# Designs tried in a protein design chat: VH-VL binders against Protein ULTRAPETALA 1 (ULT1). Part 7

Target 1, 237 residues: Protein ULTRAPETALA 1 (ULT1), of Arabidopsis thaliana (Mouse-ear cress) (q8gza8)
Amino acid sequence: MANNEGEMQCGSMLFKQEELQEMSGVNVGGDYVEVMCGCTSHRYGDAVARLRVFPTGDLEITCECTPGCDEDKLTPAAFEKHSGRETARKWKNNVWVIIGGEKVPLSKTVLLKYYNESSKKCSRSNRSQGAKVCHRDEFVGCNDCGKERRFRLRSRDECRLHHNAMGDPNWKCSDFPYDKITCEEEEERGSRKVYRGCTRSPSCKGCTSCVCFGCELCRFSECTCQTCVDFTSNVKA

## First folded at step 14 (VH-VL; from t4 with heavy chain Y101E)

Design x4
Fold by ESMFold2 at other seeds, fold request of step 15:
Structure x4 (fold): chain C 237 residues (1-237), chain A 121 residues (1-121), chain B 106 residues (1-106)
Amino acid sequence: as target 1 above (237 residues)
Amino acid sequence: QVQLVQSGGGLVQPGGSLRLSCAASGFTFSDYAMYWVRQVPGKGLEWVSSISWSGGSTYYADSVKGRFAISRVNAKNTMYLQMNSLRAEDTAVYYCAKEYERDSNEAFDIWGQGTLVTVSS
Amino acid sequence: QPVLTQPLSVSVALGQTARITCGGNNIGDYNVHWYQQKPGQAPVLVIYRDSNRPSGIPERFSGSNSGNTATLTISRAQAGDEADYYCQVWDVSTVVFGTGTKLTVL
């Protein structure tokens, strides 16, 4: 068999057949693989949904237990919360799929392959690629130990994670959204904290983007929204 | 003021049955998942079973699945553990516990006093 | 299902700091809860979600969790801290307890 359909990524190219063996509800779509997934709450019971895995690293969940939701597609973290696990924030271990009739957490499956690779590539593309719109890093300090942790602001969702962390007066290293860490993890050296994902070039007009959630804490001085413009003009008074 | 009071237990032959009860007071019983946890004397804790707020969902450890049945009657503020086909390894102190409000579905803040079940010929 | 291994016993001198470990592969990826159990009594929750204290638990009790080890720390150990201690995690749809540690205050 010589026929190659690979002009677009299709679902059949994302995983080998044996990697999906015995998973329940596998459906190979145009550019994704879809499986049945769930999350368990002893208070409310099992929430059951459909997980779509994309080559971009995106993970989308459509939950049948959220009728009339304004946002139809959920991240795994949002699905964990809506399933009744509001404080756990451990979706890699709490969202499961069925393999051979047993619940298996996402962290023990190949389904996180593209999610994990996307995280690694995003971290390194700042060094190997010219400056892009929506690349800036910011730091949030731990309330317990004072160590600062780097947040990567590239998308609206990442800016929201930073916004939520800045608004949490009790934010701790264990609340870090990109990886499981504690206060024991070593902080970045101060010399590295000056690197915010921008070049020194004055022509880098897309280095920083404002994400305006109606909160004064997350606005950048380079943002063009009216609130940021007003703030910048007041600083020059 | 918030408490769980257990009753039932005792000595039973292998293959026999017992029913444990756990009566709640001082909190809104129907808001919470409830749990059974057992402990062989001198040994560690082992989760046995859980029940959702309404009783609509039940969960069991593999060691008791098919033999034990958890239930609750919210109007009586009481949950139960029906234990059938009892074995010597089921000998333990059985505790009931309430899920902790501030740690959804993962931790337990209020425990009953414990009830000894002995399975011996 | 994870195995949460604890030392059988830990001794601490009165007024000193005790540390009780709970070992498991990638336990840092779980929320770890800790219970104190005195002889003939039911367990008492002393730490939840790695490092938080329920109301009424002294500040002497603290917790941490990273990598393969979660740790319960009891500073300024008192005679009343002598008890068995259990760690506990949620695993997918089940509850898993550690093997337990007897803390002796000398």
Scores: ipSAE 0.634, ipTM 0.854, lowest interface PAE 1.3, mean pLDDT 79
Fold by ESMFold2, look of step 14:
Structure x4 (fold): chain C 237 residues (1-237), chain A 121 residues (1-121), chain B 106 residues (1-106)
Amino acid sequence: as target 1 above (237 residues)
Amino acid sequence: QVQLVQSGGGLVQPGGSLRLSCAASGFTFSDYAMYWVRQVPGKGLEWVSSISWSGGSTYYADSVKGRFAISRVNAKNTMYLQMNSLRAEDTAVYYCAKEYERDSNEAFDIWGQGTLVTVSS
Amino acid sequence: QPVLTQPLSVSVALGQTARITCGGNNIGDYNVHWYQQKPGQAPVLVIYRDSNRPSGIPERFSGSNSGNTATLTISRAQAGDEADYYCQVWDVSTVVFGTGTKLTVL
């Protein structure tokens, strides 16, 4: 993915040359680094594949173990399972790369750097698909009755729904996106408003709102409202 | 009755050769990886070699690589270990073993009775 | 690759609980399997993938694995539990056994 400011995310910026030294099958793409990888089953033999590492923390494996594989892109956990290691569930130690002619498990390589970083940005358990940024639930008040309705901010779509609702000075209970309701519906009780569904990090000032530092789910580049402009301006690496 | 029956073994001189056999019965032999594990008298267990269901892939411990060759003949329900260039350190009881289906080829549920290989002058 | 260290011997009084350890750097990141071997016999799988019992293994046998230590626990030890015990892991493309522990039931 190219940066719109005239900068491109280059694979060579993901790792230093010496960090990739002696790895087999290194290919530096425009937005990823790719290496040869594999997983061993004594029953079926070695499965070989290509692992792509992205700055988002995503890991993609394209399996080459058989011609006509059912899927082109696998998570590391799915690749481990596909390789005949169905019950092992230890992909960090069972998926290997070749360094200096030797099989080395992913857990002992720098290739998990961005995967590990993405898992630290969220209180939820990390998944092979990559970590999601966690936000507190937020509340929007009805213009007609003053009752507050709960918005979940777990995905970009949900953050957009909340963003749009905050920008609508005439927002009403009937505009609630999760269910058809009217002003007759009861509010969330006060204890539920306190919880908000997200554990606040003491070190992250942005985790307490729909707009936080470093959170790409809250970036709406198409929007010119001051909240989106401020968010974009306040983001730092 | 599911079992692995071993044959071969005995006394050989350093530098000599020996072939071990492991005959399977009571299960579909061609569905499973098979293993050789050895135990030096008074010592612990050491993995030696493994072979895939078809025989298409073979794996060896570093200590035996280039000297031992694992093979199988599925039509005979039998696995073999050809041991060449034998050394005193190869003296051990050799077991054949079958992979345990539930453990992703990591554990072994059925073992042969073991056969002693002694390498000495 | 892990080096799996076990105590040379463990003693337990009849009816008491025995604990046999298997030490290795980050062994909690591996699936650990346990075998019982009586004199003159082949090993018998007693625990697989840390804490699961194969069919026919008494409920007295249990296992755990975290950090740098896996543990085989034998509750209400019986005379028939006297044996050598080995832990085992899969390491990338190889099989690694622990050093073995002789359990003595007093």
Scores: ipSAE 0.649, ipTM 0.853, lowest interface PAE 1.4, mean pLDDT 80
Fold by ESMFold2, fold request of step 15:
Structure x4 (fold): chain C 237 residues (1-237), chain A 121 residues (1-121), chain B 106 residues (1-106)
Amino acid sequence: as target 1 above (237 residues)
Amino acid sequence: QVQLVQSGGGLVQPGGSLRLSCAASGFTFSDYAMYWVRQVPGKGLEWVSSISWSGGSTYYADSVKGRFAISRVNAKNTMYLQMNSLRAEDTAVYYCAKEYERDSNEAFDIWGQGTLVTVSS
Amino acid sequence: QPVLTQPLSVSVALGQTARITCGGNNIGDYNVHWYQQKPGQAPVLVIYRDSNRPSGIPERFSGSNSGNTATLTISRAQAGDEADYYCQVWDVSTVVFGTGTKLTVL
């Protein structure tokens, strides 16, 4: 369906109808698509649950065996462990959905579309055994117009640019270091301001909330500002 | 001494039935999923069936669905494979196997000695 | 359902390194397990989850898995290593074995 300005997007905008054909348990929410999913342990049997796919790249699973509190949502990796596959660590291939009556692993479905897009934007490599850590993007607000401009923190030079911008109470769009812009330039869309490219999670809020080891790039031992002091002391803890 | 001891093989005509047994000792049988794997003489391994710790869940290869039935009696430390509507293609050595305790039930560490089933006119 | 293709046979000179491959589309996205089977015997697990050895398996057995190929490596091959070797993966709710490789130690 066409978008209507000022209205919320429905979950059916996430996937074409053809992409969800014959999937069991499809329910479209306001900002997600939900499907039945499961994970098989020959020891314990099939664990059955509901998978929610968000445009942010987040994946949430509510197991039918749990008490059902919304605060107890599982990641796919946690669901794999919960189902009895504690050492497999292959949730993309072990968590399945039902398509045409057959179990199909998530890796062979369109359901990972947004997860993969979010992972690529942050990651230098998606194939690491462990998550490859990078520093999330940060935003600095213009003192004149209030628009926020995106800073990548992938190198020491980029981190210093962001550090200097945060220390300038009169920072404005014309001070943007990556390109010559004015306050008339289009601001980053809101979803980018929430989901900032951390390889550990598409929705990582920052180094202090989800540990992005790239925070060492923002250490300027020669600087005594509280931000650098806080970063330095937190790494040692 | 951890071991699986099999019995119940033999010669049977096409369309006939046979029941295989696998008796466990030296470990807590009711903690583990159990498996049947077969091997056509001179050929490779093929998974046939598996059963959960309680017997509440069973799984089958497509080639045997609707013809074979796996079961277990934990009080006897014994797993069974009931094979019905047998075909010449079912001729194989049948192994029982225990899931590997160090893995998430993907691999097998203890195997029985194998039981030959021959389906021939 | 994945197809796991292995070479029919591999030969290795005594004391040399043997490599047995297991090919499958994106097999690197699976945990690969390896079994050794000597004539008239049941299989023995020699590698699990790509590269781990069960207790009692010599360190000269090792494994790797990336892309479309998993490899079992046997260094310093001994006469006793002569056997059939099978790779195996978990596929959703089923178990899939490779086609098998006969290793001959010359």
Scores: ipSAE 0.643, ipTM 0.852, lowest interface PAE 1.4, mean pLDDT 80
Fold by ESMFold2, fold request of step 15:
Structure x4 (fold): chain C 237 residues (1-237), chain A 121 residues (1-121), chain B 106 residues (1-106)
Amino acid sequence: as target 1 above (237 residues)
Amino acid sequence: QVQLVQSGGGLVQPGGSLRLSCAASGFTFSDYAMYWVRQVPGKGLEWVSSISWSGGSTYYADSVKGRFAISRVNAKNTMYLQMNSLRAEDTAVYYCAKEYERDSNEAFDIWGQGTLVTVSS
Amino acid sequence: QPVLTQPLSVSVALGQTARITCGGNNIGDYNVHWYQQKPGQAPVLVIYRDSNRPSGIPERFSGSNSGNTATLTISRAQAGDEADYYCQVWDVSTVVFGTGTKLTVL
């Protein structure tokens, strides 16, 4: 019995043989399918690379477009930018694969199946809060007086401020980052301490108290707290 | 002043050949992709061909592949379109265009004045 | 290879707002660019990447793009705005123009 925190899938079960018919550069790995891909810039020409598709919805591209490229893994968006399309930001339509000798954009292929399923899960976290992803407000208690102070988690910087406050065993009202206050300032009434904002992100298993902008936004790779260490070491939590 | 000055064009018989030129000034020609776009009189715009900064990569619309050849000479700040095996459907005003500096090969900010090509007996 | 469909013509009264549409399946997934072309002249870029104006284009020109429709909006229409207008996208490795719209200022 393996002590595994997540489900693994064999690469050979990701797509039917017919779905990959006539695609160039198909290679089935242990937990991925790899194909040749590219992105076209009329200024610089075609950049050619290898795309790996994972059952988690992750997409990795290994770029071969310049000598000395030491970046082993790129997102499709980063690959689009590095191919010379710095401002386009439309990788689903601009990154292509070769099917039957023709360039076919990723958006018109089966290769986005797992990415789209992952994105569909993530989209459900946003529907009750309108178009923008919002993290719910959180409260941090003062170690001197016990009063709780509201943190608005709307940006990465604000999320970092909350993360640091939660990790500070001696956090006080005077450490509140939004306004200069002391323990003498009135606390919000308990009946109005509504946890407003968004639900947790379904794409981040350890992120129940973080922003809903995505787990990577609310995890800090240089942080030594156990939640961030667990995330950085294993995405499975 | 940034400008593209076109030359060439005129009347040619079906099956004939013609070469268009586009001379650039006022910018570093070798930094940019260059484009040919045509317009049948009274009709819309159609992309024809493009060429990378060095001339190492060329791209063509399906309607002209195998018949047209785009080229450039960066030392002369000039792009060319060699048109062979011309058909009546190639009758159009041909524009050269420069890619927009702030948009990675998707839009065009400077256009030549246009050159009429008429393919008729 | 996508078809970008524009109305053949649009009319607007002097000083009123004109809206020119560019229709395509999921065109909101593309960056849409707009050109103005006056008779006998080369096109002029008026909007790039959906909603941005190049230097020298009046604030009266604006753009939007979502779902299946991109729209060029010209507020306080002037006689000089009378022209043909084309939308344009990048598709994989090719450039695609819309069918064109003649704007008439009445």
Scores: ipSAE 0.616, ipTM 0.844, lowest interface PAE 1.4, mean pLDDT 80

